# Ledger of designs, part 6: miniprotein binders against Uncharacterized protein YPL067C

Target 1, 184 residues: Uncharacterized protein YPL067C, of Saccharomyces cerevisiae (q02754)
Amino acid sequence: GWKWEQIKEIIESGELARLKRSRQMTDKYHEHKKRTAGLDMNQYVLQKLGWSLDEPQLENAAAKAFSSSTLYAVRANDFPYNFEPGVVHLVLWSKVALPVHSPDKAVREAARARMNAFLQAQPLLRPLLSSGHVAWFVNYPELQSVARIFHAHVLLFFPRERYSAEQVKTTVDDILSHGFEPLA

## First folded at step 20 (miniprotein)

Design r7 (from j3 with F27W K36E)
Fold by ESMFold2, fold request of step 21:
Structure r7 (fold): chain B 184 residues (1-184), chain A 90 residues (1-90)
Amino acid sequence: as target 1 above (184 residues)
Amino acid sequence: SPEDIRELKEKVDRLFYRILELREKIWKRGDPETLEKEIEKLEEEVKELEEEIKRLARKGVDPETIWELKLEILWLAIQIRYLTEELREK
């Protein structure tokens, strides 16, 4: 699977199609798709998150995203991509879409700055942030299986020489139980 | 031994497929009492895998391999926790 430095290079280059499931995990994903045949994946995700799409559209996404804990949710990816051991693959779902791929440079940079500010403010990520072991990306629309709900992939790297498996478990469990803190 | 590690990874794989099966049943509004018992069985099987990892460590399997196996178990445990959450919300 991709090593951490390779993952960062791929994200920086924008060649996101290279970040994908192993063959074994792809088989599991296909099995899931067969068992849920006829299911609208967008509605499936909304129901899992307990969300409704009838809320008003928020203007100024770069100022509003993540401002309340009701606007986002963090979960483990059910079908993680093929990364080296120690890379934890989370998905950050948001009711407010951030236009991180906007062709408008100012819009794109503001959206990316909001995402970075949100993650950098998280106490639970502090040791990983200081080591350069947090990365994120948003797939291009043609790569997404759930295209109507904004989501970012958030990757956390726990090097074996620094973290016991129990330390990884504690940090991940805390993130999934408490969620991320809102950013004003 | 390499065969013991392969066998354990095959069990992890089978449990993941069982999780997919139970997730489908929860989504289709299966009987909650029956599904709760099936989830409890998955939790027991994960605990058995944790004990198998301890036995492999005592047999001298290298620490990197043990660490990786524990992370695979962590992922299974997270998925099983999601089944419990999904069942309780139904």
Scores: ipSAE 0.844, ipTM 0.928, lowest interface PAE 0.5, mean pLDDT 89
Fold by ESMFold2, look of step 20:
Structure r7 (fold): chain B 184 residues (1-184), chain A 90 residues (1-90)
Amino acid sequence: as target 1 above (184 residues)
Amino acid sequence: SPEDIRELKEKVDRLFYRILELREKIWKRGDPETLEKEIEKLEEEVKELEEEIKRLARKGVDPETIWELKLEILWLAIQIRYLTEELREK
């Protein structure tokens, strides 16, 4: 699987198609899709999150994303990508879409700044942030399985030499049980 | 031993596929009481795997391998927790 520094290089280069499931995990993902073949993946995610996206979109997405805990959810990726051990693969779902790939540079940079500010403000991520062990990416639309609901992949790297399995468990459990803190 | 590690990983893999099966049953609105008991059985099996990892560590299996196995089990535990959450929503 990709090493942490390779992951960061791939994200920086924008070659996101290189970040994908192993063959074995792809088989499991396909089994899941087969068992749920009559299910719209967008509807599946909405129901898992308890969301209804018939609501009007908030104006000024870059200023409003993550402003309330009801606007986003963080979950483990059910079918993580092929990364080295110690990379925890989370998905940050948001009711407010952030145009991080906008062809308009100002729009794109504001969206990315909002995402960075949100993650940088998280107390549970501080040790990882200080070590450069938090990364995120949003797949291009053609790479997404759930294209109608904005989501970012959030990767946390816990190097074996710095973290016991219990420390990883404690941090991940805290994130998943309490969620990320909203950003004003 | 390498065989003990392989057997553990095979059990982890089997539990993953059982999670996929139960997720399907929850989405197809299977009987909640039956599904709750199946989820409890998965939780018990994860606890048994945790004890097996402790036995492997006492037998001298490499600490890096033990660490990786514990992270795999953390993943299973998270997925089982999601089954419980999904069942409550249905």
Scores: ipSAE 0.830, ipTM 0.921, lowest interface PAE 0.6, mean pLDDT 89
Fold by ESMFold2, fold request of step 21:
Structure r7 (fold): chain B 184 residues (1-184), chain A 90 residues (1-90)
Amino acid sequence: as target 1 above (184 residues)
Amino acid sequence: SPEDIRELKEKVDRLFYRILELREKIWKRGDPETLEKEIEKLEEEVKELEEEIKRLARKGVDPETIWELKLEILWLAIQIRYLTEELREK
């Protein structure tokens, strides 16, 4: 699987198609798709999150995304990508879509700044942020399996030399139980 | 031994597929009491895997391998917790 520094390089270069599941995890993902073949994946995700398909979009998305805990949810990725051990693969779902790939540079930069500000403000991420061990990306639309609901992949790196397995568990459980704090 | 590690990883893999099966049954509105009992069995199997990892550590399996196995178990535990959440929604 990709090493942490390689992951950051791939995200920076925009070659996001290189970030994918292992063969073994791809088999599991395909098994899941077969078992849920009677279900629209967008509807499945909305139901799991308790969200409505037709909720209003907030004005000025880059300023309003993540402003209330009801606008987003963080979950573990059920089918993580092929990364080195210690990379925890989370998904940040948002009712407010952030145009992080906009062809308009100002729009793109504002969207990316909002995402960065949100993650930088999280107390639960502080030690990882201080070490450069938090990264995120949003797949291009053609790479997404759930294209109608905005989501970002959030990667947390826990190097073995700095974190016991118990410390990883504590941090991840706290994130998944309490969620991220809103950004005003 | 390396064989013991491979067998543990195979058990982790089989538990993953059982999670997928139960997730399908929850989506298809299977009997909640039966599914709750199945989830409890998965929880007990994860506990047994945790004990097996401790035995491997006592046998001298290197700390790096033990650390990685514990992270795999953490992932399974999270997925089982999601099954419980999904069952409550149905």
Scores: ipSAE 0.844, ipTM 0.928, lowest interface PAE 0.5, mean pLDDT 89
Fold by OpenDDE base, fold request of step 21:
Structure r7 (fold): chain B 184 residues (1-184), chain A 90 residues (1-90)
Amino acid sequence: as target 1 above (184 residues)
Amino acid sequence: SPEDIRELKEKVDRLFYRILELREKIWKRGDPETLEKEIEKLEEEVKELEEEIKRLARKGVDPETIWELKLEILWLAIQIRYLTEELREK
């Protein structure tokens, strides 16, 4: 799988198509798709999240996104991409879509700033943030499995030399149980 | 042994596919009581895998391999917890 430094470089370059599932995980994903054939994946995700959304909210996105705990959810990626061991692949779902790929520079920068500020503010990520072991990206529409619900891929890197498997478990369980804190 | 590690990884893969089967059944509104029992069985099997990893560690399997296996089991455990949550929401 991709090494952490390579992942960061790819994200920075915007070549996000390179970040993908392994062949084995792709097979599992296809099996899932086969089993859920005929289902609306957007509705499937909404049900899992307990959300009732018609469309993503766009009004003042950079200010509103993540401003309340009701507006987002953190989940483990059911089908993680092909990363080196220790990279934990999370998905941050948001009712408010952030235009992080907007052609308008000001809009794009504001959206990215909001995402960065939100992640930087998380106490549960503090140890990883200080070591540069948090990264995020949003797939382009053509690469998204669920296009109607905004989601960012949030990657956490737990180097083997610093974290036991038990420590990783504790941290991940804490994140998934408590979620992230809102940024008002 | 390398064979033991391969067998363990194969078990992990099989459990993952069983999780996918249960997801489908939950979505199709299968019998909640039956599904709960199936989830419990998966939880037990994950615990067995954890014990197998411990045995491998005691046998001197490379710590890096043990670490990776533990993380794979962690991911399975998370997926099984999600099954429980999904079942409760139906």
Scores: ipSAE 0.852, ipTM 0.932, lowest interface PAE 0.5, mean pLDDT 92
Fold by OpenDDE base, fold request of step 21:
Structure r7 (fold): chain B 184 residues (1-184), chain A 90 residues (1-90)
Amino acid sequence: as target 1 above (184 residues)
Amino acid sequence: SPEDIRELKEKVDRLFYRILELREKIWKRGDPETLEKEIEKLEEEVKELEEEIKRLARKGVDPETIWELKLEILWLAIQIRYLTEELREK
């Protein structure tokens, strides 16, 4: 799988198509799709999240996104990408879409700033943030399986030399149980 | 042994596919009591895998491999918890 430094470089370059599932995980993903054939994947995700989603809010997205715990959810990726061991692949779902790929520089920068600020503010991520072991990206629409619900991939790197498996478990469980804190 | 590790990974894969099957059944509104029992069975099997990993560690399997295996099991455990959550929401 991709090494952490490579992942960061790829994200920075914007060549997000390079970040993908292994063949084995892809097979599992396809099996899932077969089993859920005929179902609206957006509705499926909404049910998992317990959301009744209205139309995506774009106006003042940089101010509204993550401002309340009701506006987002963090989950483990059911089908993680092919990364080196220790990279934890989370998905941050948001009712407010952030235009992080907007062609408008100001809009794009504001959206990215909001995402960064949100992650930087998370107490549960502090140890990882200080070590540069948090990264995120949003797939382009053509790479998204669930395009109607905004989601960012949030990657956490727990290097083996620093973290036991139990420590990883504890941290991940805390994140998944408590979620992230909203940013006013 | 390397073979033991391979077998363990195969078991992990099988459990993953069983999780997918249960997801489908939950979505199709299968019998909640039956599904709960099936989920419990998966939980038990994951515990067995955890014990197997411990045995491998005691047998001298390299710590890196043990570490990786534990993380794989962690992911399975998370998926199984999600099944429980999904079942409760249906």
Scores: ipSAE 0.853, ipTM 0.932, lowest interface PAE 0.5, mean pLDDT 92
Fold by OpenDDE base, look of step 20:
Structure r7 (fold): chain B 184 residues (1-184), chain A 90 residues (1-90)
Amino acid sequence: as target 1 above (184 residues)
Amino acid sequence: SPEDIRELKEKVDRLFYRILELREKIWKRGDPETLEKEIEKLEEEVKELEEEIKRLARKGVDPETIWELKLEILWLAIQIRYLTEELREK
């Protein structure tokens, strides 16, 4: 799988299409799709999140995204991409879409700043943040399986030399159980 | 042995596909009691895998491999937890 440094480089370059599932995981993903062929994947995700599409969209995304715990959810990616061991692949779902790929530089930068600020504010991520072991990206629309619900891929890297499997488990469990704290 | 590791990984894969099957059943609103029992069985099997990893460690499998295997099991455990949550929400 992709090494952490490579992942960061790819994210920075914007060549997000390079970040893929392994063949094996792809097969599993396809099997899942077959089993859910009669289902709308958006509805499937919404059901998992307990969300409704009828929820009002909030204006000023850069200011409102993540402002309340009701506006986002953190989950493990059911079908993680092909990363080196120790990389934990999370998905941050948000009711407020952040235009992180906007052609407008100001809009784009504001969106990215909001995402960064949100992640940097998370106590559970503090040790990883300080070591540069947190990264995130948003797939381009053409690469998204669930395009109707905004989501960011949040990657956490737990180097083998620093973290036992038990420590990883504890941290991940804490994140998934408690979620992230909102950013006012 | 390398074969033991491969066998363990195959078990992990089988469990993953069983998780997918259960997800489908949950979505199709299968019998909750039956599904709960099936989830419990998966949990037990994960515990068995954990014990197998411990046995491998005692047999001298390198710590890095053990570490990786534990992380794979962690991911299964997370998925099973999600099944439980999904079942309870329906």
Scores: ipSAE 0.827, ipTM 0.923, lowest interface PAE 0.5, mean pLDDT 92

